Miniprotein binders against Protein ANTHESIS PROMOTING FACTOR 1 (APRF1). Designs and how they scored, part 32

Target 1, 330 residues: Protein ANTHESIS PROMOTING FACTOR 1 (APRF1), of Arabidopsis thaliana (Mouse-ear cress) (q9lyk6)
Amino acid sequence: MSLTELDDGLVRRMAMGAVFSDFGGKIHSVGFHRTDDLLVTSSEDDSLRLFDIANAKQLKITYHKKHGTDRVCFTHHPSSLICSSRYNLESTGESLRYLSMYDNRILRYFKGHKDRVVSLCMSPINDSFMSGSLDRSVRLWDLRVNACQGILHLRGRPAVAYDQQGLVFAIAMEGGAVKLFDSRCYDKGPFDTFLVGGDTAEVNDIKFSNDGKSMLLTTTNNNIYVLDAYRGEKKCGFSLEPSQGTPIEATFTPDGKYVLSGSGDGTLHAWNIENPSEVARWENNIGVVSCLKWAPRRAMFVAASTVLTFWIPNDGESPAPADPPTDQQQ
Short names: E, the ipSAE of ESMFold2; O, the ipSAE of OpenDDE; V2, 0.75 times the mean of E and O plus 0.25 times the DockQ between their complexes.

## First folded at step 11 (miniprotein)

Design q1 (from n42 with Q17R E28R; at its last look DockQ between E and O 0.76; V2 from the best seeds 0.00; counts 0 for: pae E 3.6 > 1.5, pTM E .785 < .8)
Fold by OpenDDE base, look of step 11:
Structure q1 (fold): chain B 330 residues (1-330), chain A 81 residues (1-81)
Amino acid sequence: as target 1 above (330 residues)
Amino acid sequence: SEKEIRITIKVPPEKAREILRKILELARKYGAYVWIEFEDGKVTIYITVIGSEEAIERFIEELEKLAKEEGVELEVEIHEE
């Protein structure tokens, strides 16, 4: 079975396969490496944790007590991370760090944000990355250079995402505005702007589907919107239970056919977006899920709160295909 | 002038939890970075300290005291950058 083709049955068979509970607080961010079977987590205990997802094994922990840890993502190198800071932002300006998990060192600081980074993404094709901050700015960076490459001033809480081709990036901001930029000539401004409905809530997150045809927008009110990435039209939308103080994360499946999300009631949900319907609901005992991502190349997703969980297909519930009754026409 | 020192510590698995707790307390006090690597039941701790010469010396003294209190011989490799 191609790991790329999910059906409703497979999604319904997803079950918790591994649990990691040794976190000293809430997990703020999770990130997969694009090609290697690696996961990184960032938590309130000021730690980054590296996991082998193939073997469900913790490989490394690093504690950053001076700066703390907030948003985290992989670079193209499997041992190198970008992490945002929680502490000393105003005094040091050291809001972002480039880290080597191999050399056990900080390679570079990226200075410029004056407030907490709330969105972080790596270009899929080069060493560029973007950050959105509560300082109402989006900054564009290159891993090789300390200086900021570009600054966009915004209104409200920004969310940033690259498409999987690295050609387009999106910035979502207050009022449900989504701006699309050409990554090669972003200085010319957005080439398109979408307004997503009457939701006045702040944007929590934005993502592209792997095929680049859809965007996933999540608000702080736990509304989820699936948008056409070319037209900006709403394809479907879901409303979840409110989660006071805990933003929920939603994710596409790798094929872009399903959306998964946590809810304020501690449940997990999966929807088919081609035929908008809820296909699965899971009760979990880990509380409100703040981080939820599907693995790039596996039938696996992770759900995190104060606990990290790995979800995989349960092999036991393959209903035997009912043999179609052979109508023996006698 | 700030110095950067990197310290590598090999810790016995049976004492790793307690030693790590105390190292993290020291790390908070001195603003150090702590890296922990797990390999085949072995725990290796890497510490990076950035500060004045006096602050680094005090950190090392407290780390040595910790090692003595836990009854662990720490193999310490120091890299100065």
Scores: ipSAE 0.497, ipTM 0.823, lowest interface PAE 0.6, mean pLDDT 89
Fold by ESMFold2, look of step 11:
Structure q1 (fold): chain B 330 residues (1-330), chain A 81 residues (1-81)
Amino acid sequence: as target 1 above (330 residues)
Amino acid sequence: SEKEIRITIKVPPEKAREILRKILELARKYGAYVWIEFEDGKVTIYITVIGSEEAIERFIEELEKLAKEEGVELEVEIHEE
């Protein structure tokens, strides 16, 4: 295994390393390539930016002045992206763009959504992807063809995710529940429904742990739930401070043993989910973090607001208590 | 039908910020895509504009004026949809 070993001490020692502050607005989305040391960001400044995470270096910027940028993810190719449009949807129908950062080309448009895409997920095993839109639909796509491969209708704000084996995907289709589909025969409807830990709020984000055992949900009422991915039973839950207008993102560590999240008060939190407890809390000075992802194969994570920060272990600092001492223990 | 124009501009890094600012201002007016590559002391800017014949003509005129003022060379490639 090439995954980084993590324990409470290493998680507690995570500290801000590199900072990128030249964005002209809020960062909307961040994504890591599955295997290469690459990160992509989308921003309110209409940019997509490609970063080398091994060297903490910005490699490329592109500005999309016609459509803007909203959701972004890598395909399996390290230079190819799917990006959702923020503007001009009604006039063009060009809601999703497949593009090459190597060739500086838009390779394909995926037309169909009538409103902003708010959830985007690439299949971990093939050239399929899903998009969820405020038009109250989830669409399934194949990179190789323009035509939409399937449409699922729902109410409210969708959230979509593939499990890490790519055979199952999850969709939040109604408040308080997540529907599970067999990716090979999704047209037969969901094969299971998981309740969101006794909560009735809409789910705004879904992630599966890398080992496939856990599902991470964040809700519009600022709760985080970790469910057993096989049966949907709640393993643990955490409440966050409310955030006005900024969705809170949570992330698994690569081993599936920890969850990190921002909070409406501007702090970052880390919890051990095997023995549920908060193991770290950080004040980060960049405001409320809207994008938070742990790198697939490194002891690092990124946290973003209008600023992008890379976090790495700092063995030279003593871990703080669960409550940071700078503004709570004075 | 709409046309697609791709333009390449190579600039020294010390001028890149100001030239890029002006190009982005122009790109906003015409709905262009601006691709930026950094390579060994060089900055290359690629611009893609999709629009009517009239819009493209005006964009090229404004970009040529900018390029002349900044002393940079550009290449134009036309794709039609």
Scores: ipSAE 0.290, ipTM 0.722, lowest interface PAE 3.6, mean pLDDT 84
ESMFold2 (binder alone), look of step 11: mean pLDDT 77; pTM 0.728

Design q2 (from n42 with Q17K E25R E28Q; at its last look DockQ between E and O 0.03; V2 from the best seeds 0.00; counts 0 for: pae E 10.3 > 1.5, pTM E .789 < .8, placed apart)
Fold by ESMFold2, look of step 11:
Structure q2 (fold): chain B 330 residues (1-330), chain A 81 residues (1-81)
Amino acid sequence: as target 1 above (330 residues)
Amino acid sequence: SEKEIRITIKVPPEKAKEILRKILRLAQKYGAYVWIEFEDGKVTIYITVIGSEEAIERFIEELEKLAKEEGVELEVEIHEE
């Protein structure tokens, strides 16, 4: 596997490298393209913004006044997105839009959800995607057709994720249950169910490591769990300061050796998961970070609140923005 | 009409953390873009502000006050598109 190899020193040297401060509200979600050096953001100001991450440059802004913007992810094409609606959902049923940022057109509406979409994930291998909604359903879609391809009803707030090879997807529901499906025959039901550390809080986000060996979960009560993806056994867990209802996002590094997270007190944290320890802690002045993702193939991550920040290694001899937390363990 | 200015600040490494914090608060106030370059133990901060002539003048005034307080030099370049 061709992944960026990281060590504790490089992680500690991560520092804020670029800042974009012209958002007119909170950033709701961020997403990297899997292969191209692109990032998309959605915001309370109803914008979708496209960024070049190699040069830290904003490429395009579009505004979506009828539906707003909420969850966003790339399809496989660097100019095409799936975006969930924030407004006018009840009156139109237009919960999801397939968008071209190249010519600012809506290519397709995906109708069916009756409440806000809270989780969205594009398949890494084909034109399928999943959406989880507060209407207590997960829907499976195909970009090529309007009709929903499958519906799963469940209880609580759903979270959805594909593994990086597209062979498995996971759906989380209330009670800390995570159900695993074979993506090629999901109609046969889940092949396994994991319980998250005995925690009864709802899982609000799921991610797989790039090598598929680990699963990263965040919960509504500000707990982070790293599980073995095959058997669901807990590798480690972290508890962070509470936020005001907005889920805190956590992310793997590309090599799967580290997890980063925000915290309700506005700090950022990095943990080595192979030898569990906190390797870095950063104070910052952008408030509570609600969006946090490490780039798929680069030593860089983004952290967002009402401000979008790009973090890159401080490879010079300049002071680091954070001291390593040498006296803490988890 | 809107103007674009680009500012370069070379920062002593012993002051970089505090100066960067202050610059980021100011940048958020004006919607500025900030880039940071590290080379041979030196820190260079590039700032781009797009706005009205009044907003840019106000930003420059506040940034000059900060620079005077911290003993650093500014280089201002006006760029219009």
Scores: ipSAE 0.006, ipTM 0.412, lowest interface PAE 10.3, mean pLDDT 82
Fold by OpenDDE base, look of step 11:
Structure q2 (fold): chain B 330 residues (1-330), chain A 81 residues (1-81)
Amino acid sequence: as target 1 above (330 residues)
Amino acid sequence: SEKEIRITIKVPPEKAKEILRKILRLAQKYGAYVWIEFEDGKVTIYITVIGSEEAIERFIEELEKLAKEEGVELEVEIHEE
């Protein structure tokens, strides 16, 4: 049995294993490194924090009082981050920063957004990254170049995601519209457009499953939709309690079989999406969870509010990260 | 002309919390970036300040005053870029 397959029993056994409470406010964003056992957080106290998730240890903090911190993600390099700004956006245009946590430096500013960045994602295969802003634009960037590589003008609050193959990116917009682009020729426009009918709420977030077969769409009304990534059809959907101004985050498990989400009542939920049913519910004492992600290579997820929590299987043995599938050349 | 300076401060863990609070106030005032690295029994603080020569000089003076008030010998390495 590959230790990598999550089952309903394992999901139900998830419990809080570590707690970090030394945040000066709400956590806005969390991100895992794709290969290394690292987590980064961004919080209202204008800090980024780097954690070793294997040892549940805080490694580094950086405070950016001039710009603040909002959305954060790793690059391919384990010490390099992209972070969006909260302050001085209109005056400086310095809405995004490329940071080295090793050199303790800002390496580059990416200028162009006129308002808050609300979505940020790194390409899984190259140095390209994408941002969505309240200025109603999506911008495509390359870490190596200060100049914006592409601009898409949209309606409403954008959410952006790459597939795990880096071949396709999705842009979700107001009215439940999801546009799919070829990452190599996005200038030709979307190759497909899905309409998730019935929800007029703004989009909070969009994600791809690791296999690229499903998309996870979350609205500001705390509705969650699992979509077929090829057909755009709704596979399943869940409705959660309202969270009065705190957007909730939902996440896939690495295998794409489960979705986890916070709720406005402070609970955490897990659903099996193959056979749509709630498989677990956790009461937590940390309030409304604004950030929730599953670790790329571990039986672990993080849930964050004003507190950061690590969740692992209660049986104490975090299953060893699955060995990368040995390409058995048959 | 704006100058960039980078300052490295080694702080004993027992004083780190207090010193950091004051450094963060200075950072807010001068628009500095503060990095904190945690090693076994040591805290290292890196500060980057971008500004006029006069602003940088004032920052250094306030930082030296802070070090004196806390009674901590700070190892300060200044890198000018």
Scores: ipSAE 0.658, ipTM 0.880, lowest interface PAE 0.5, mean pLDDT 89
ESMFold2 (binder alone), look of step 11: mean pLDDT 79; pTM 0.757

Design q3 (from n42 with I50R; at its last look DockQ between E and O 0.01; V2 from the best seeds 0.00; counts 0 for: pae E 9.0 > 1.5, pTM E .791 < .8, off the site)
Fold by OpenDDE base, look of step 11:
Structure q3 (fold): chain B 330 residues (1-330), chain A 81 residues (1-81)
Amino acid sequence: as target 1 above (330 residues)
Amino acid sequence: SEKEIRITIKVPPEKAQEILRKILELAEKYGAYVWIEFEDGKVTIYITVRGSEEAIERFIEELEKLAKEEGVELEVEIHEE
């Protein structure tokens, strides 16, 4: 079975396989490496943590007491990360850092944001990355250069995402507006703009499906919208319980057939988006899940609050496919 | 002129937690970064500190004092950049 093909039965069989509870506070961000079996977390205790997801092992911790840790993502290199800062933003301007977990050093500081970075994403094809900030700007960067490559001024809380091909990036902003840019010619402005409709809530997050056909938009009111990435039309939408100041994260499965999300009531949900229906609901004892991502190449997702959990298929509940009765026509 | 140094510290596993706690307190005071690597039966702590020469010297002195208080010999490697 290709690890990439999920069905409703497999999704329903997902269960908690590993738990890490030694965090000194809320987990703010989680990120997978694209090709290697690695996970990074950022938490309120000012730490980044690196995990081997194949063996469910913590490999390394780094503490950043001066700047703190907020949003985190991998670069293309498995030991190199981009991390946003929580502290000293106004005084230092050091809102983003490129660091090596191998060399144990900060490789570069990216200065320019004047407020908290709330969205961070790496290009899947080159050393470019983007950040969105509460300063109402999106900045484009290159890992090789300290200087900002581009600035977009926006209204409201921005969210940014690349498609998996690295050809298009999306910026979501106040009023439910999603702007699409050609990554090679973003200076010409957006080539398309979608209005998702009457949700006046700020945007929490935006993601592309791996096939680039769908976008996943999450609002601060815990509404989830699945959009056609070409037409901007709403394919489906889900409403979850409010989470009183804790943003929830939603994620696609690698095949783009399912969406998973936390809820303000501490539950986890999975929906089939081809035939819009809830296929699974999990009660978890870890509280409101603030971070939720599916692993790029595994039947696995992580759910994080103050605790990090790994979810994998439970082997025990595979009902043997009932052999269809061979109608022996006599 | 700001100087940056990297310090590698090998600590005994049985003392690693307490030493780490105190190192993190020092790191907060001096604005240092701390990395911890876990190997089978070994804990290695890496510290990067940036500051004046005087501030770095004070940091090292406090680190040596910490080692003495914990009754451990720290294998310290210093890299100047």
Scores: ipSAE 0.678, ipTM 0.894, lowest interface PAE 0.4, mean pLDDT 90
Fold by ESMFold2, look of step 11:
Structure q3 (fold): chain B 330 residues (1-330), chain A 81 residues (1-81)
Amino acid sequence: as target 1 above (330 residues)
Amino acid sequence: SEKEIRITIKVPPEKAQEILRKILELAEKYGAYVWIEFEDGKVTIYITVRGSEEAIERFIEELEKLAKEEGVELEVEIHEE
């Protein structure tokens, strides 16, 4: 189903349309190709799986027993991936792999991280990518070379993101600080620092809206913040129910007008961020959702736990609007 | 008041790993940002440090000591915001 202009009604009509339940463990990450109708998953079963999202079909599975699979994203080529390693980091140093699912080849290893990569982001405009690791570093890489292009040391768990135009990237760190860099001259240091006002919790994840105007932060204390991406002012915030040991992911819709998230109670939520209110709330029976992403060019999102689900609009039945929470804003 | 300075260090590739390790240890102490660039077999280290004039002077002194020990040349650029 093709992307149309999103509104509250379409968001409320989203419903589970396909289920993939043959994973041999938890799904660690999911990623859409930026322009093609493709999705990749990484899983505790050491698989990378490629899906056709237009037809809701699994296209390919590969298994990576030596390194496992953890964070994954597409490059610009629809069959090429960057995947972080879960196993044998110390013995091999092979923390990140550039790989082809076309012929199951590892094209390049990116060595340097001393601990798990917890954040991974491909540049939207060139062959650069960033990785953040529990070794308290962020590294910048280029697909064409083995050696990293830059290293930032920081306190805390890093989260990294490029804006959708590729002009700016952001690094979140301890104390709720987000540093902004010009991607063309990051050697000059950050040009701005944003703070999540009144909250010093560690930022677990960071995303930019497609138009580059908003930034989405998820914290380890189960809060979601939407900031203005150029000035850093908080637009709105939402609180999630705690999830014991399961990280919660939030996502923008492609137009940047809505945010979706799971919750520790197993529900899914959607909020309008321009007129802050909860637009929809869904029960689901796959447990606490840890991976949640809206497709970049479709009215479709995926939600995953040990099961992968595709959500699409249900145009044949209009569900009742979700009851709003008592807390519409922070 | 705070100052911000930028420092550029050009490093032979064979020394880069050891020098980077030491620079990163020093930079953590002062909250400095360190970036490296690998271009065509050349290694350049960029350092940005923000702080009081006294803290910046201490950082520069320690960095110059390290550079002397490793045989590298420093280039210092001062930028205030």
Scores: ipSAE 0.012, ipTM 0.426, lowest interface PAE 9.0, mean pLDDT 82
ESMFold2 (binder alone), look of step 11: mean pLDDT 79; pTM 0.752

Design q4 (from n42 with E4T K42E; at its last look DockQ between E and O 0.01; V2 from the best seeds 0.00; counts 0 for: pae E 11.6 > 1.5, pTM E .770 < .8, off the site)
Fold by ESMFold2, look of step 11:
Structure q4 (fold): chain B 330 residues (1-330), chain A 81 residues (1-81)
Amino acid sequence: as target 1 above (330 residues)
Amino acid sequence: SEKTIRITIKVPPEKAQEILRKILELAEKYGAYVWIEFEDGEVTIYITVIGSEEAIERFIEELEKLAKEEGVELEVEIHEE
């Protein structure tokens, strides 16, 4: 089902459809391709896995024993990824890898970060991407060039995001402030700064709605804020049960009308943000969800912990479980 | 009283690593933004400082000392807030 406009009833009917439980550890990161029906995961088992989301099938698994896997996102090409490294950062400096899953080749290394990358965002319009690291820097990169295009030194845990038009990017830094930059003139410094309503907790994730009107922020103190993306004014906020060291992830639906999030008690929540109210609450059997994203063009979302689950509307069908992988392993 | 200053430094590629490291240490102390462009085999470092007039003066003084030690020239632009 491909829906760009959702209502409360459809959101309430979302239910677990497919389950993938053969990961050898926690899933660190999930990402959808912007236009194709593809999902990628990274995991503590050092795997990168590709999934066909239309058919709920695992397409490929690769293992990265030298570097591990941490953050992952697609480039614009459906077989190309950017993946951050978890191991051997000091010895190699190979903090980020540009990968072809078509050829199973590393196309390029992006060297420079001295500690884990904790935030990774591909430009929606060109071959630029940003990475934020525990080395207290944000770096700007171009897929076509090995060398770093820009470095912002900051304090705290960085979070980075492009708006959907690619004209603005946001960087969370300095204790809950979100700074906005013109992507063409970022050397002039930020043109605005938003504060999350007096909350001094660190922002650990930033997303823009598809229409560019809203920003979604998650904080280390288990709050979710929706801000007006132009003025930074709070539209609504939600407080969740503490997750004690597990960052919560929240996601917009494609129409920007709903926000979903996990919670420290293991539940999933959905809110209508136009008429602020909780519209759905799910007990799920996979524990505290660390990765949660709604698909760009489908009535579907994924929720992950040590298990990856696909959620679709419950319309009376019983979706089949996903088959185990058939590729060679270890 | 908050002012913005923008500084552009073009560096030889062979010096860029050491100069960047020192600039990043200074930038942390003063809350400066540092951006790097790699274009046509040339390395350009942009520095933006937003702060009080006193903080900006101290930053410029330390940066000029660094530049002299490394043999580079600075282009300083004072931006009206």
Scores: ipSAE 0.006, ipTM 0.305, lowest interface PAE 11.6, mean pLDDT 82
Fold by OpenDDE base, look of step 11:
Structure q4 (fold): chain B 330 residues (1-330), chain A 81 residues (1-81)
Amino acid sequence: as target 1 above (330 residues)
Amino acid sequence: SEKTIRITIKVPPEKAQEILRKILELAEKYGAYVWIEFEDGEVTIYITVIGSEEAIERFIEELEKLAKEEGVELEVEIHEE
């Protein structure tokens, strides 16, 4: 399948292609598998749902009533997930679970967080993963070992992300501080620290572009910052409508040229970040979008609230550019 | 006319893995949706099948055969939505 180059025209043609409304509450997290055409969701109804994104089909639902479901991500295996817990965190310390969707087993508990996990990411190259929690800690894990591999104490709400090469990970924290670590020697501390000035809000999320050249930082006041991943300089920024109690997710396109985000008014936005401009705005009837990710290998993104939506290019003929009026030389 | 049926299966935990595997294979064949609930050491499988009456009957027969082979009692609640 030719990676259709994303251009402004293609982004503008994105439209809702599938809708899933059978959720018993808010969707907390969505995650794509890196290579397979799979999506996982976690929702307030304590369910994990698996979707075939190629066929827009729901494949599986599992309910986790004892622990609930919060943040979710795929491992490298298409049937295995990491999921954070909502319930019994303080009593059990069972804040993270490695689970098989194939046999519905909890394969491992990762104990240590004392409060809700608010950020979760898998290494793209190995079995390492990271979590950030409201307990003001980031923990590094390995799927093969129950013991925590590393702990970082920080201030405020943490966000964690790996680059797509798995060489660097970023930790964002209070005050707009972003710390970069070498994944192979993180014990030496951060090799770089960026201060994103001007926003005192807590960090909601951080992501790397696929090329590793940019970072996307989102705050709880719905400010979005695109940063140079090497210099930490702000390339561009966007301010969205406030969303009380609902964090908004922003995402890169796979090519790193566009950023998409929800807004507190229920709209979706797309920006070209090379030439900073809004290229698309969609009115969304599903409410405030709390989860928004672009698919790794498709011209597709998902937007989720209490409803899950798949967005794909509409095959509708872009109106042929109006032929320039032939100046009839009189 | 397509019918929607919902089937509930209680599965002993010790057999859950094998039964689940087979149910998932069956579900894939028929385009059925499978919900699995784990509560208090019990595994409950919910299957939603959408299809013709004949397709649904075949699915149920295959499921009953599977249950018999694994020595599991099926509690089948058929709700026509």
Scores: ipSAE 0.054, ipTM 0.295, lowest interface PAE 4.9, mean pLDDT 88
ESMFold2 (binder alone), look of step 11: mean pLDDT 75; pTM 0.694

